# VH-VL binders against o27280: the designs that were tried, part 153

Target 1, 266 residues: o27280
Amino acid sequence: MDSMNVPEVLEIKRIVEESESVKTFIFSWDFRREVRPGQFVMVWDFRDEKPMSVSLIDPVRSEIGISIRRVGEFTDRVHGLSEGDLLGIRGPYGRGFELMGRDILLVGGGIGMAPLAALADEATARGMRVDALVAARTADELLFLDRLEAAGVNISTCTDDGSCGFKGFAHERLLTLEENHDMAAVCGPEPMMFQVMRILDERDVPAQLSLERYMKCAVGICGQCCLDDTGFRVCAEGPVFWSQELSRVREFGRYRRDPAGRRVPW

## First folded at step 7 (VH-VL)

Design j16 (framework fv_bamlanivimab)
Fold by ESMFold2-Fast, scan of step 7:
Structure j16 (fold): chain C 266 residues (1-266), chain A 121 residues (1-121), chain B 107 residues (1-107)
Amino acid sequence: as target 1 above (266 residues)
Amino acid sequence: QVQLVQSGAEVKKPGSSVKVSCKASGGTFSDYAISWVRQAPGQGLEWMGRIIPIFDTANYAQKFQGRVTITADKSTSTAYMELSSLRSEDTAVYYCARSTYDFGSGYMDVWGQGTAVTVSS
Amino acid sequence: DIQMTQSPSSLSASVGDRVTITCRASQSIRSYLSWYQQKPGKAPKLLIYKASSLQSGVPSRFSGSGSGTDFTLTITSLQPEDFATYYCQQSYSTPWTFGQGTKVEIK
């Protein structure tokens, strides 16, 4: 069978509570089916199917993890599940992050740290230096600090309310940091990603940004994940894009689309 | 200025555990990481790991993974290093040292006085 | 792990001499290199960070240079209090690693 297009029913092996609103669901995985940081899977609760980024890739334990923030009906139902319960998983899908150079910067906001945590694991395993700027509204919403530190990542934090680290936004903190990197990977709220991209462009740091908004990909039929100027399909060309590609998209950082396709400002 | 004050010398038997403390005096370590570095008699310096107390996160050198635990009590500004399953080659002076945890801040600007740990039967 | 090798392992010098100690990393560490001084029975003392930045309170006769894999610590006009063991340390990647040390002894 085509392992990317047929849902496989997997048992939840372990659940890690990352915060009050975020859980990581861990499954046994056969790594003959390759999965890379930045890719996503479709998670099926036998009623609805939603795209979720892969946040843990552990070939040694033969496990993958999927981190899910409680934001609506589907995610609320999934959060109610226990170890031993079943979910359907199909994929992986999408373009993963590319690693290049010897030192990289990760900039993550909220749940956007999930795909970046998987990338951090791969980069550190390759002997790369990883610097992570982790942003959230409050200290309790900073994600994966223990996992990042255990992996040898250098961490800087910022919170909107100043409860942990720099008081302010990720782009404001980035402006006070002098180190330049061979590349960057960015994932989080689109306004944050736009501001960070602008700074990295000025510093001549090539950046990859993950756009995962409104992915409604059924196999072969998805109309909600296109970008206005380029016609890129997030599930086909993304979700990871180079900053050079995104700088040509007028929509990026200015507005998004709801399920009906209407423009909604950030 | 901030000083790091460590607990006193210890003599331990093989197979036991030792827990060394490191207290910040004249300030707190809320904006800093605390590393543990050991030095066997007549030998060089060996980094064991660090903790970032504000995040309650720790990172260990692979050589010590499974035997070392680094913790911090933020209310008393005290860091701890516990080393289990002691062997004679663990005989060393153990230092705590402070650094900022931001990018490029792996240098240690304030050091404790050291704690001599002797493992003998 | 990144291996740090210092050269020489020891040297003899007189007061007023110019002393140069080198440190080589097994892979590029950019400028994430620090130098420490250790006197017998004492904790190490930070001298230089980020390869070339002088720590506050350290005499200007100490200087650091280099980037990538090759680094040097220079002491111009060696003073009696400078007889000690010197260590380089990389903070590019964990675990942080030190050179084996260079002992600067009275000639």
Scores: ipSAE 0.573, ipTM 0.766, lowest interface PAE 1.8, mean pLDDT 86

Design j17 (framework fv_bamlanivimab)
Fold by ESMFold2-Fast, scan of step 7:
Structure j17 (fold): chain C 266 residues (1-266), chain A 121 residues (1-121), chain B 107 residues (1-107)
Amino acid sequence: as target 1 above (266 residues)
Amino acid sequence: QVQLVQSGAEVKKPGSSVKVSCKASGGTFSDYAISWVRQAPGQGLEWMGRIIPIFDTANYAQKFQGRVTITADKSTSTAYMELSSLRSEDTAVYYCARSTYDFGSGYMDVWGQGTAVTVSS
Amino acid sequence: DIQMTQSPSSLSASVGDRVTITCRASQSISRYLSWYQQKPGKAPKLLIYKASSLQSGVPSRFSGSGSGTDFTLTITSLQPEDFATYYCQQSYSTPWTFGQGTKVEIK
């Protein structure tokens, strides 16, 4: 019997190399434990546990995928694993994205495309028109372009250095895409999300944003994931929030906190 | 149909600069990027860079950085490629070509007739 | 930069022959590969885009296939007007890069 709060030891069934620094780890999954795009799991390598977004949800094959960017000690160890090796998985946790209307805009930066790739699959399966703006620092860091194209998504790209698509930031590219959408979903670096949110608010497009920092709080092992003026916990009430809630948070998009809890500008 | 019409052949001395034009006829630049591709005698195709006029954005291949400038004048639907500090190795036919600018759409469906640039002392 | 390598660099063929040209990318480019035909003194002409999509006005004897790093252009029944140089090009990442070309000659 599965429980959300007990790790299940699962075999890595398949590994997909998404880029030089990102891999998707695929596991068999019992869908009696429902998983929705925008949710995450805790990945345990038998030393440390870290939150990772679910990037593939495939009920037909009974599989989920978890995409992990190589940064730091834990992710370096996980990237060293092979098909057939074991990882502990707990979850899913958090609220997923809600789908409304007939068309959706996805705006993703870097690894933030991981939860949006799963959302694109669900939106397309529901018959929605899906437009995706995929942003990264360089072409090598653009993720899931093959999956998005295979799903029938209309793709626009931008890179900071101009190595693929528009040369510039996501919000600059978005200003030239004057289309109405029934909703948007946004995930990526917080400064990018803040700028995109402001544009979508001006256009009266309801947006959901995935704020993935401090996810350890979702399992109750940290008391630190609170937002400024609203006082709500990211892990308990998120990580997905409507833009109206985030527009009232003075901290969002303006500063971060270092390990000592000090405010640092972006 | 849109045609791309380029300026005429040029003969230049080493160390000088050349500016080649590419005018869109029968359409505008609004949905397109313009690339510049050169071909030295008996050699293959070499991409130099592109401009997306609607965004006023240009990208260049590293080999040409510092020597090439690609610009566009939307009012005349004309793109320009200026190459400075010319060397004999820059002797080539220079083509402009259009593509759309979104992901995967860098294939070039309409090409100019080419401009022969000869660099000799 | 992504390097594109074509094979063969040249070939001799007769009218009616089946011709196959291959193109290999130094890293995965998904399916963002195009094929061009160039005749002496002329600008290149787009034949195929996104690995397998035939450009409007191009004869159906031309076809493309492949994904990732390995791609193929096939001409099913070579015609006199098909003697030309063929180039592959990736549009996955700037700078756009071309293969060295494959010259298809008579005999």
Scores: ipSAE 0.006, ipTM 0.456, lowest interface PAE 11.5, mean pLDDT 84

Design j18 (framework fv_bamlanivimab)
Fold by ESMFold2-Fast, scan of step 7:
Structure j18 (fold): chain C 266 residues (1-266), chain A 121 residues (1-121), chain B 107 residues (1-107)
Amino acid sequence: as target 1 above (266 residues)
Amino acid sequence: QVQLVQSGAEVKKPGSSVKVSCKASGGTFSDYAISWVRQAPGQGLEWMGRIIPIFDTANYAQKFQGRVTITADKSTSTAYMELSSLRSEDTAVYYCARSTYDFGSGYMDVWGQGTAVTVSS
Amino acid sequence: DIQMTQSPSSLSASVGDRVTITCRASQSISNYLSWYQQKPGKAPKLLIYKASSLQSGVPSRFSGSGSGTDFTLTITSLQPEDFATYYCQQSYSTPWTFGQGTKVEIK
């Protein structure tokens, strides 16, 4: 759907504290502008504009939610806002997730669970069986567990420090799971996604992965949004890619390009 | 909270190799790269290279390329730095340090205590 | 490689003084600069990351500023425990490089 590229000034209807560093901002939304899980919007605080994944899509309540992690000046200012304050929202943009089959595995790391939470809602509404592997550094950084449980999702957790669930990395936990799925969706740190993709490829599970590293360069107008070997623009052709597309990209999970086009390690 | 614990001091002869270990305690290498930084007596800090353990991918400063090898054993949360063809100029304290591996996040928030390596005949 | 140059190489100061250390990059590094403190016989300690972000647990008398090529570390009221060597480091491009260090000595 065409966003008309004009920000709509929306009132913050509700704020959910997801963790010490993550909040979900909920807005009334006119669903004549369709929004799909995996798409993003541009959030404008009347000084700066940043891309944010949509984490809640609720046509029944006519609401969308945007989950934002505090990582810099823009997000710090937005975290200082209260219910009743205003933000500009334009979009949605990007290619969303596609659902297929009857069973889906979600693998999310940190804030990467945000677009996957929206996807979980859609998958469960379609009657799919949803298994989620939720990964974080510590138990306090695991996101959306209560929401996923309420939606009927089967949850496995892993934390680097072992404070909740499996002690270790998402891909290590995945190796111990003995279930087959018709598809998977993955979002989190790119190295995690690469390892997960390799396992899913070996299991012949088609996967979609959401690349958020270049979302600052919204609308595909900068070199940072271009994938090396394929020429894909994350903002125009992503952020969601099939694993077959990413397997052709030598840079995925290993290195990337800076603004000057120079290869730099992660 | 993670601590990095390094192996003990080494005295080596010129032409030999040294292998220093760096073990994470109280956490894992998830979402982190491990860098090796050395400091010769009375000198500043010099970055040698880093490894991203989950990918087993290392990169090195050109000065050390061909002599340094950085590896990691994820099962023991231990990183290693091996420096070969030692010269007296390699006498230094060698530090391991962690950072995230996203662009621009190569600042190192947790450091090992350092390992003194002395190269003498 | 990106060269980092600190100024001054050393300075003498008294407790309570305002101390300023500068760091210059040979090319633009945006805000991808960190500051470290090192005391004799100890590992470096991160003070500031991304030019101006204070590391958790670091006293508020430390602050960083700058972007592009010119950066500053300020200590507003020097304490006895602040006599140390300070290093800037760029993380914009590998190899990551440090300034030569600034030694802050008792006057």
Scores: ipSAE 0.000, ipTM 0.379, lowest interface PAE 17.8, mean pLDDT 83

Design j2 (framework fv_bamlanivimab)
Fold by ESMFold2-Fast, scan of step 7:
Structure j2 (fold): chain C 266 residues (1-266), chain A 121 residues (1-121), chain B 107 residues (1-107)
Amino acid sequence: as target 1 above (266 residues)
Amino acid sequence: QVQLVQSGAEVKKPGSSVKVSCKASGGTFSDYAISWVRQAPGQGLEWMGRIIPIFDTANYAQKFQGRVTITADKSTSTAYMELSSLRSEDTAVYYCARSTYDYGSGYMDVWGQGTAVTVSS
Amino acid sequence: DIQMTQSPSSLSASVGDRVTITCRASQSISSYLSWYQQKPGKAPKLLIYKASSLQSGVPSRFSGSGSGTDFTLTITSLQPEDFATYYCQQSYSTPWTFGQGTKVEIK
């Protein structure tokens, strides 16, 4: 019996509005199916399935949370649901983040803060010092600031338009922060992650980066989950990769693949 | 030992604004968060907001959102709290206080001497 | 907002007494609670942070305990300089909130 490949129909227990475009859906969860920060689940609305990162892991309340940004038909339908409505959830899938050392830097862009919020909870529970750089295009897209502060996280913000915090990109803000950390975790748009990775490499900070764009084949069947140079299948071997692995991939931060396997610039 | 030194007492008219300063002496505040806490005569303590200068992040209690602005000048190790649209109920002693960046941050270990702000017609 | 309630609002004590003050949070705040002492006309002084950690320079007669929603500050062998108002404060979630205060006054 393969319980991970069969969706459980779960009731939406609570909905948290994180922003105008992002909601967190909270479900009761049986923790005999262990969930780790950095893993994802497939969310099924009884028509389509989409991969979503787990943003809340609470074994004390027996709850998980899944944060969803409104970007298309599927997510528009899910955003229209109410507490008490049903969704199918299967998983978790993928490799979660690994924690090491005494302190960690989190660098998140937009919805990429979702898996990092779950990681922040685990890191603080382990007694680590956590610094977070939260980046977005505008102030309205900054996520989880109150939750990170409640967890005792030291927060820095930046927005492309300067509407909150530093005006500029995550990597520009990171250059003004001279502190080194025992490790870092990074999740967001690939161009942002590429620039951040280069700075962390220069500082000899080991980093894990989450590549969410290739999570379409949750069971690892199709070739669309492959990275060009390494042959890694993101859904089978990721989505979390160490920076040393990603530095070898010619297309990381430069190109992506369409459904036909053609290179498409970012 | 670091001290926080605040600007002097202010008397203001209703509808005006006040800007109180808080300067770190004997060290810099870029490694700390600076909170502003007020106390009306004979009343308890009320947190208004904080700034984390190293991370350029400020956050405020909802009650003061839109009326309060907290800023910091790292080059002079000075934090500022500006409160606009003053009302008589804003009469209080305003304190700045430092928080350390330890794992459960939010405790305030060094406090300014306080600035009395009186709002009267 | 998380509401912090102290008990009692005031108490009378003599030098040498053991004094206990309690603080209750409206929801769980883990161990993210601090205790402050305030004397008339002075700024508050941090005594205890993270529920039970004694601030450097604070006399050992002060101690804190508790987790979740219920917390206690204890002063063993009360001294003349301990007559003051005491406040608890949560730093679990913004806005940070204080209890209403407990005035410890001479009997």
Scores: ipSAE 0.000, ipTM 0.386, lowest interface PAE 17.4, mean pLDDT 82

Design j21 (framework fv_bamlanivimab)
Fold by ESMFold2-Fast, scan of step 7:
Structure j21 (fold): chain C 266 residues (1-266), chain A 121 residues (1-121), chain B 107 residues (1-107)
Amino acid sequence: as target 1 above (266 residues)
Amino acid sequence: QVQLVQSGAEVKKPGSSVKVSCKASGGTFSDYAISWVRQAPGQGLEWMGRIIPIFDTANYAQKFQGRVTITADKSTSTAYMELSSLRSEDTAVYYCARSTYDFGSGYMDVWGQGTAVTVSS
Amino acid sequence: DIQMTQSPSSLSASVGDRVTITCRASQSISSYLSWYQQKPGKAPKLLIYKASSLQSGVPSRFSGSGSGTDFTLTITSLQPEDFATYYCQQSYSYPWTFGQGTKVEIK
């Protein structure tokens, strides 16, 4: 019996309101179950379970945080909870980010900054230099800027409407930045990640990308989590992949799978 | 061009606090971070911390953590540095300086004129 | 914290001389190094950023080089207005730290 497959009922210790649509739920955690940036947990509200990336890993306080964007019925119910309420958590699952070199670039779009915020904490704790390009539609949707700045991360922002920093998309901003990095980590909408990956590849910067694709299975049995050319299963072999692994995947950045497994353009 | 104009010299007693202001003239804080750097008489430069006003978030050197608070008022384009529990060793000229908050832009291209703070009984 | 060590602490030079100042970081800082000039009673002035980029308005006789741990500021054909104290500064990691300064004095 794998104890990671049984939900542990945990009390919500603290809730941080990150934006109008995003909250971080903080729980006490027993770090005998290792959790790494880039991994996810299954969150159970006693009706439904959904996968959520871990956004805070704090062994000093013995806490983890899970950032949740309000997008549907499950997340609406979870957003209605208060400190002291209970949620089921099982995991962690998936392959986390790997760190190498002395300096790292993080490129996050929207809620994709959640797993990257946890990675930023680990990278800064290791003494690495961290540069973060944080992208959103508007200034009030930029996530974790206060946490990143307090941790010593160098921040650049871009918003679609120009309300904070560069006016435009993450890949357009990246083209104006000429710093070399030993590696990069990228998380956000797949079209954004594809464009960013192409630029990093041209600059010979190895990148890890987190694919948070639609999935029905917690244990990797669902073919809808499978990439077309490689057979990788996002929940079993991902969600984090090196750019070299994705360079041969025809679907990446071009189309996705619907619930029936059919290709649908982005 | 943008200038940073600081408040005037202060004489303070040990154990008190001082709050120095830094106002942008001819421009705004929107695209910039503001650092505070001090220089004791006859000595070198020491970075204390910075704020990115658009985020209202500051980062501090560990040596000053708990004693220094850096804030900004975007409506007046004014940054503030408050240093509490003053000691005679805090006697220095305090400078504000701007940088962009982009990657690799920890260089400070515009500096205030400096504010002399003397701590004596 | 990253320690920045400048050498020499002072030097004497004449107008027209070539002056070289070095700065060493206690760990690699890539190219995240700036050079500043400070005259008595005045705020520092940025000369060089990202190790080798000349700040707008700074005379071309100033140049910077280096990467990793060892950096150099060079003044070709020293002018009377160049007698000042020079500081290097790393922006690789918080807290940002300065060298102790190099005073360039008249011989």
Scores: ipSAE 0.534, ipTM 0.762, lowest interface PAE 2.5, mean pLDDT 86

Design j22 (framework fv_bamlanivimab)
Fold by ESMFold2-Fast, scan of step 7:
Structure j22 (fold): chain C 266 residues (1-266), chain A 121 residues (1-121), chain B 107 residues (1-107)
Amino acid sequence: as target 1 above (266 residues)
Amino acid sequence: QVQLVQSGAEVKKPGSSVKVSCKASGGTFSDYAISWVRQAPGQGLEWMGRIIPIFDTANYAQKFQGRVTITADKSTSTAYMELSSLRSEDTAVYYCARSTYDFGSGYMDVWGQGTAVTVSS
Amino acid sequence: DIQMTQSPSSLSASVGDRVTITCRASQSISSYLSWYQQKPGKAPKLLIYKASSLQSGVPSRFSGSGSGTDFTLTITSLQPEDFATYYCQQSYSFPWTFGQGTKVEIK
């Protein structure tokens, strides 16, 4: 990680349409700069810079992929780009996932499946069994099912509306599973992650959770990691945290903060 | 009630390709995975790969990667297995079978009748 | 790949006998094991899934047990229609793999 690094201008080699609202932008990458699952890069469109999780790490093809959901002005502009266009990339930054044991459970909600897709590739390459619970509001918002299946990942889906797989939330699906895993990795909406974390903690399954809002803290913008009084004791370099680190943070899963630092319920 | 019906026997020359079909009836096709399993004369069962039609995605055993393509057409409830660059060692009965795709629930409860593929010059 | 080893490769039995077939995985597969019966010229038929769950329509004389690496299929009172080849299969990780088969022959 180098927060003072200047963005390298890279050509968009390929664009993959993951869903109506999500695209993966693929770039050639020099792997002398190691990238690990769970890390992010700063993406610069020559006007604004935003943190984006790395969703594809392919040393064989010398490529990385960055998956971006269309949610605002910056992402709308980036979605308008084509193969051959240029973006500034700097990084990687942040704490990545750690792998241990024989089997891993991935629980991904929406775009949170992006960093978990990269983790699934690494876990599979290490010979681990990978089970992925992929959650979204609707079937059309389920991401990376093709990559996961091709990689030999065991997939289970759940949608809020019941349009694909289990009808309900990720934590409700998790409660119906009888087998536990050596570890878990979780990424998605914070309320989902909180509920999943509590179940895994009760089952003594060590879990790592990736929090988008802590990506800025990892690049030295610590004022954006706005935590309650107890947060100063448990603040760690993100975006990936062990569940035990997050269990001590009062706000995790219960409320968020607006730009002024005020509490806003989920 | 649910049945998988496969296409008829094939005789092929070395180096050619074969495409076997598997049509589902009497049940929900897209909610299941369809696996292809082969059995050479006098030998055991060998899993080749599967497709999950709802995701339009397939997974293959490494031994067959690059030679096998599994596809599905949800409108006709039909899965296909195409095997290219045929050798005499590919002579076998090829079965399609359905399973769930949930974590470790990969048991194949309904099987097609099998398609005999003979590779000879 | 996970290797599945069955024993014995064949056995001879009489109607009414108790038959036991074992299956060993090269690594722990939890309870993600199925048992199949295959008669000459026919497709395999699912007997047991998740190591010990009896498939609908399968006679209660069939039972499965085990977890981790060692699994057993038991037929408590062998019937004439049970003379067949039996296969175990793991679904713990891809590629799914089968045992080499156990042929149950008439004595």
Scores: ipSAE 0.491, ipTM 0.759, lowest interface PAE 2.8, mean pLDDT 87

Design j23 (framework fv_bamlanivimab)
Fold by ESMFold2-Fast, scan of step 7:
Structure j23 (fold): chain C 266 residues (1-266), chain A 121 residues (1-121), chain B 107 residues (1-107)
Amino acid sequence: as target 1 above (266 residues)
Amino acid sequence: QVQLVQSGAEVKKPGSSVKVSCKASGGTFSDYAISWVRQAPGQGLEWMGRIIPIFDTANYAQKFQGRVTITADKSTSTAYMELSSLRSEDTAVYYCARSTYDFGSGYMDVWGQGTAVTVSS
Amino acid sequence: DIQMTQSPSSLSASVGDRVTITCRASQSISSYLSWYQQKPGKAPKLLIYKASSLQSGVPSRFSGSGSGTDFTLTITSLQPEDFATYYCQQSYSNPWTFGQGTKVEIK
């Protein structure tokens, strides 16, 4: 779609401070351009363009939200913006999550909760039971707990340091839970997603996982990114993949690629 | 051993509002969800909503959405339920109750003594 | 909303009797069901959680069973203090919902 390849300059309507390092930028959106949970947009600050997952999809208010973690020069500049300032938005791109069954488990780590928060809203609106395992290094880095609770989501928290909820990693918490789900959606650091996927596979729970690995490449080359062994292009065929497809990818959870395309262990 | 202690009985006129308090003593309330459940005379139990204080947000049954506000003050270990636009049908005993918030393990193990709210003209 | 239906609405029993109360959910709630006891003028008291787990301090004559849509509370040897109203409650989906109650009365 040609119109999706030209940035639309939009006014920042509202900014929500999710944590010290994460902000959600809210824009008015014409929903004739469909947006689904799991899709991403290219955010342009008139100097650089970076991919960001859509974290809020609100057709009642005619709004979308994009959650951005402060990790470098581009995100530092965007975090310096105020309500009323302008950003370019191009997209959406990528395959969204698919919902099936009556109950869903969300497993999110850090900023990976952003696309899962949008998915939680859709699943709840469809009448699904939603359980969310929200993981972070510390309590202050847990994201969207208030939004998830307001939506009627059942929440379990997990922090590496034990400052909120279970002390340990997401996959360690998951092993102590006896609940089974019709499906799962997982987004977060790749090593966490790999461990969670293995547990869900053993429990025969179909899972979708969102890989953001190649979307951080320069904007002109996103369509060229691919996974080892499968030939999937993350921008074209992902970023959301079923666990059965990812279990055939030797790279997943074991190594990543640097800017030159070389394999680097996690 | 945690106890939940509620404020005293109230008599209100139709159209007014009531705010009931629920104070935790003998332990921490922040690690739990606090639900509000009401019971009209001779009737069964009806869940109104809950707050998880550490998330600083509440979730309400649709029937009460827009009329009920549930809040918590962590510094005083006190939860509040405010119900507005009172009708005679709101005459009930209102209970606060504590539960865990993990994955639908929402069983309410500690209950307040109840607060009788009578709405009459 | 998930509807919870208890059966019977009331029953009469004698001390020493085995009492069975059934609770049915309008859709599957897995094992996210709790049972409460309420005496006149008192707050409810948790008896059973997660369908079959006995709350600490509750006598072993109380037991719960079931999963999915059909659940049972059993009292194996009814005592004088057990005459009360019993409620089931699902926590599978928001809003949480209660059954209408089962009143256990003296014969």
Scores: ipSAE 0.445, ipTM 0.730, lowest interface PAE 2.7, mean pLDDT 87

